# Designs tried in a protein design chat: VHH binders against Flagellar brake protein YcgR (ycgR). Part 33

Target 1, 263 residues: Flagellar brake protein YcgR (ycgR), of Thauera aminoaromatica (c4kar8)
Amino acid sequence: MAELSTPSPASPAPLDGGRGDELEKFTLRGARQILQLLQDLITHRGLITAHTGGGHSFMTAVLKVDEERGRVVLDPSPDPQANRRALAAPRLTCVTQLDGIRIQFPLVGLGEGQDKGRPALFAPLPAEMLRLQRREFYRLQVPLAHELSCLLKAEDLARKPVEVSARVIDIGAGGVAVVVPTGAAEFVIGGTLPACRLALPDGEPIELDLEVRNLNRQTQRNGTEQLRVGLRFAALPRAADTRIQRYIFKTERALNAKARGGL
Key: E = the ipSAE of ESMFold2; O = the ipSAE of OpenDDE; V2 = 0.75 times the mean of E and O plus 0.25 times the DockQ between their complexes.

## First folded at step 22 (VHH; framework vhh_7n9e_1)

Design y4 (from x2 with T31S; at its last look DockQ between E and O 0.47; V2 from the best seeds 0.00; counts 0 for: pae E 2.5 > 2)
Fold by OpenDDE, look of step 22:
Structure y4 (fold): chain B 263 residues (1-263), chain A 125 residues (1-125)
Amino acid sequence: as target 1 above (263 residues)
Amino acid sequence: DVQLVESGGGLVQAGGSLRLSCAASGFTFSSYAMYWGRQAPGKGREWVSGISGSGGSTAYASSVKGRFTISRDNAKNTLYLQMNNLKPEDTALYYCARGESYSDSWDETYYFDYWGQGTQVTVSS
């Protein structure tokens, strides 16, 4: 009976050779801290993306923390297949955001049951939670009406050079997040996209080199798959930086004015 | 179930070469970028190299650029790392990883969803 060594739950590992020490700074292992953070998620009704592996995920929420039993109660997916995948998964990777800070935590030993007569998922309390505070840069969510785009120079599946117009989702002093159709181009984390063109409303596109920082497959409500790509500015000329900052400030002011009922 | 199994590690003298392999199963291999990382004793994990699903795009850490070559055989569901001109500083546990990040931030650290158990590479002086 070959003990199928249960693949050790792949702990998310940072790509950046940043000192393993940095991740530790963001890792909560204290029981009290974990409980508090989970409670905060409940209080804020934070939506959680639960990854089951294989590119599958579902939306959930922490409904309750049962301290007596040492378990967390999650909202099941409305999709029975997602729940089945979750229950079959050796580990869930839960990802959420609280106050703009990304939170990630593993859940192991998922079970199904009922909480107060409603279907629920149960898991033991996570042993650790990552609270990634290091947003080095403020990220402006780009209004859909602005239709910011970035022309990416990449390769397609046939290894041919392609230019892909990607919609910019968010922008900061250090980079952009974009969405591209699945299959439009291939990306690799750590790769450089040279001579890309970021289109801002205030003038000619900015030419810049971009470093691929993250890749996330997203399924839209309509069932279409998109790729979210996080891109860091590899080399940003001072003039370009000034333009980006100006755009961010102008947009923020406009959004705030609108929020105050001024527009 | 997604599985990644590394092999090819061993003891080698400085200046020598090794070829690592990673056998992948449980998913459509060609649909994912694949990566190598490593962890030296007493150090954190570091990114070494990446390759796109088709193999057309590659990336390397500055520390290994020009010495290491990442490749893949999608028909065999296998990722490779050719390591040439090995140095004592290359001594580490080498991991294969699937290229799906949990990060949605361009300024955050990268996380992969699946890692192998690793293969030990030791370079003697």
Scores: ipSAE 0.403, ipTM 0.781, lowest interface PAE 1.5, mean pLDDT 85
Fold by ESMFold2, look of step 22:
Structure y4 (fold): chain B 263 residues (1-263), chain A 125 residues (1-125)
Amino acid sequence: as target 1 above (263 residues)
Amino acid sequence: DVQLVESGGGLVQAGGSLRLSCAASGFTFSSYAMYWGRQAPGKGREWVSGISGSGGSTAYASSVKGRFTISRDNAKNTLYLQMNNLKPEDTALYYCARGESYSDSWDETYYFDYWGQGTQVTVSS
């Protein structure tokens, strides 16, 4: 395997672990641990974002684990182009949540085939999985019924101001992730979006500055392409922080109550 | 194929200036945000600066803000980094990177789809 300390032309950037030794304690490398975690993802029917490089991703799921052949089977995208990118990629970086815990794992050697007569993607079992069990990394998945939105004050391709109403898909103590139509505005990682407005269900929208932390083009399960924008709260006054934490707590409690009553 | 080729590195004294260039080919340059990163020996890759596809928005790491200026010429498919008031801590392999990526706030690391071979910048005391 090539050393990644020196970049190579025409190669996707590697997934960097970030904070050095901090992530190692959350990295699973044992075969039994990996198999059990993959099985847990199957049991919970977790949706997985598979990153193919080039800022592209698609939604998938682990359909099953073939322990005997040492392979995992994935649900293909309804968008054929997303599947072609996945098959051409030297690796997929798969990201999901399980019980509020971020799960991340690489898949290499992806191939296509059939499972029980239907199209499927398959790959060898990952050599490692990250299970980031640390409370400050929690992001609440916003229920669709809440219709949370964030009004972004950004710029279009002609450098003209535009306002984009973006649906909030997750929210945590330090930021939100939103989706916007591809091409609605320009973003740059590290850029600041001043005076955006986050609309929570109770009360007036919160005016806040947001910092762009990630961008990727996502193919939805219906084949539609959107831009997912990860946004950090640049400076969050105490009152705004309190309202966000209250929303997260109330929503989490409500979701947990439904799960307890859902036998 | 996507290619990114950096140039303009060299040896400079502290307080000096350099201008790095990155020649891009194999893709529609103006459609992508572009970035500069650096890697000192034995250390990980650090994000330095970014610029939107049109050039209308820029961003800088706090360690270089006010000293470095990112720019692009979309007609020439070229990305630039003007580095002023260089310090020994700026010594690194500098590379340009294309595309959209993801990170989260806890790791501060960005994932880019392509970057160049890099150009060495060495700042002497």
Scores: ipSAE 0.353, ipTM 0.769, lowest interface PAE 2.5, mean pLDDT 80
ESMFold2 (binder alone), look of step 22: mean pLDDT 81; pTM 0.827

Design z0 (from x2 with Y102S W106S Y110S; at its last look DockQ between E and O 0.35; V2 from the best seeds 0.00; counts 0 for: pae O 3.0 > 2)
Fold by OpenDDE, look of step 22:
Structure z0 (fold): chain B 263 residues (1-263), chain A 125 residues (1-125)
Amino acid sequence: as target 1 above (263 residues)
Amino acid sequence: DVQLVESGGGLVQAGGSLRLSCAASGFTFSTYAMYWGRQAPGKGREWVSGISGSGGSTAYASSVKGRFTISRDNAKNTLYLQMNNLKPEDTALYYCARGESSSDSSDETSYFDYWGQGTQVTVSS
């Protein structure tokens, strides 16, 4: 029985400099803030995915913050190979959630040792921690019945302009995730798709510019491959923002009402 | 096995130029978007540039726009980064990365699935 090595989760994409201004608002660089957040992670026993690069990751947790030595103590993987990879990596990218807020932080200079007689991993305190607040990054899963779509203006493999109607699978204040057939168009992270059209149920499509933020190949249950594209709203008009927010709010209320048996 | 091997880094004076290369193997190179990233000492990884599978679409970080040019030779399975007018702030370990992640990521965020070992670029003042 060949143990199908579950493909190791891909390493998180580097943060786009274009998000720099927005991300800066969510980046903690203060020593006290960082310590507090790490302590909160300990208190809540938050599981952390540590990415070592090359598509490899392992689950860990912050066990302790050593303020005196300026280091964080992590739970090692039960897999020795994962630990070796971690130690060999120039940087770990740690990803977790606290109270629904995504937290991401780098660790560099990882070492191994013992904490209270137990194997542990050690790293200097992170220089920065990214705390993404829910409101800006909340994504509503779009009900299939709503049939939200986004007309993408892209290029095909031959660099010919193409319009692709993509189903919207989730939407937030900052953007949408869509699915497109594989090969329908070429995308590049950081690329801009100008003059796209987002169709909401409440009126005419919204024209907007979109920035490609992530790409993910997905295999459907029927074996068909599709591409999930994460798109950020670029220069969203206020009126459009209001409509999007209204849609999200209305949909959430409806879903909650249904969940409570009211519909 | 997927492999990405960067080369072309080195020491250069401010205002100088370098050309980085990334040799790719173990996958159909032309079907993947490819990216350059960099990591300066004490800083996190930064996205630098991206190019679509065919090379028809390119993107650049604002910090390098107008100075850097990404290109690829699919026949040679090689990604390039031409860096002109280099600045001290461009000093970093430069990585190439494959741009698509598999659906097996439990996270809604897409990750690069493979990174090279990097090539060091040092720009002196």
Scores: ipSAE 0.047, ipTM 0.580, lowest interface PAE 3.0, mean pLDDT 84
Fold by ESMFold2, look of step 22:
Structure z0 (fold): chain B 263 residues (1-263), chain A 125 residues (1-125)
Amino acid sequence: as target 1 above (263 residues)
Amino acid sequence: DVQLVESGGGLVQAGGSLRLSCAASGFTFSTYAMYWGRQAPGKGREWVSGISGSGGSTAYASSVKGRFTISRDNAKNTLYLQMNNLKPEDTALYYCARGESSSDSSDETSYFDYWGQGTQVTVSS
């Protein structure tokens, strides 16, 4: 009797914290699928965040696909520095959403030129695109009225334990994003925050361990600085996972009913 | 401009120790989490360790935990990596990085905004 051998679904911890092997099953490589997805982005006028590295990004859009030349045409930034960074970058990582599904694709070999007499950016068609349609990649934007919070057990600037009540801005099966005032606590990507408490409306808070996956400094319009912290759930008991998914499902249904004219 | 300059690499025998330094300039060093990464010949880059701005929180890749110690001296704007019990598989170009992440809350891809040129560590058997 033959035994099955499978590669581990866990990937090595890469520099950027990604999950290369687990993402393979969401990767589109067929030329027709890629062209259709790009056309869908054009049709829906999807705004794209293009990351150039070094924490810099700019907003763009796919203006057209030139099938004969195998190129995609992008809207340049009005900021010349952003365009220079994009042209100098070895890779442009494009991130957007289509119908709530996260779309991500790399562009290499970016060049500048003109499209019908207007400045434009050009790149070869991507050889692959990610369409992340799986429960662990979906993120519900939490309605403000729900006032979801997560009590973080972290360390302050003096290296002492501190508890910070952080507002939850989105939630999915695999994690949350929260905002805290800059300086309220310190975080490091890869660090673990044990025994945090996620407050859902339907019961007592869930105690869970969180792993820091990303950090972003944000300056609000009023000048207040906040830190956006992306947090992954460590292994969850089935009951906790069920409560989180139930919250997401019920909230989605309520939002869909409102959008379709229900009250 | 932001600059990160690594030093302290070299040739060392297995079981030995080495201390890497990263001199930082052009930004307020103490307010940023800092990281070490490495790239072995013919392989991709991998994350090794991270440390919070104050130095109070650290994280390590499982392959180096217990052998490597990250630290920082905010008065000297310097990041360190103490590497003990070195193994041939630790041979790599080591570099330091400053971290800012993507703007997407669910994005598990991190984009460090600056990194140095690196210092070579070679561990012989």
Scores: ipSAE 0.342, ipTM 0.770, lowest interface PAE 2.9, mean pLDDT 80
ESMFold2 (binder alone), look of step 22: mean pLDDT 80; pTM 0.801

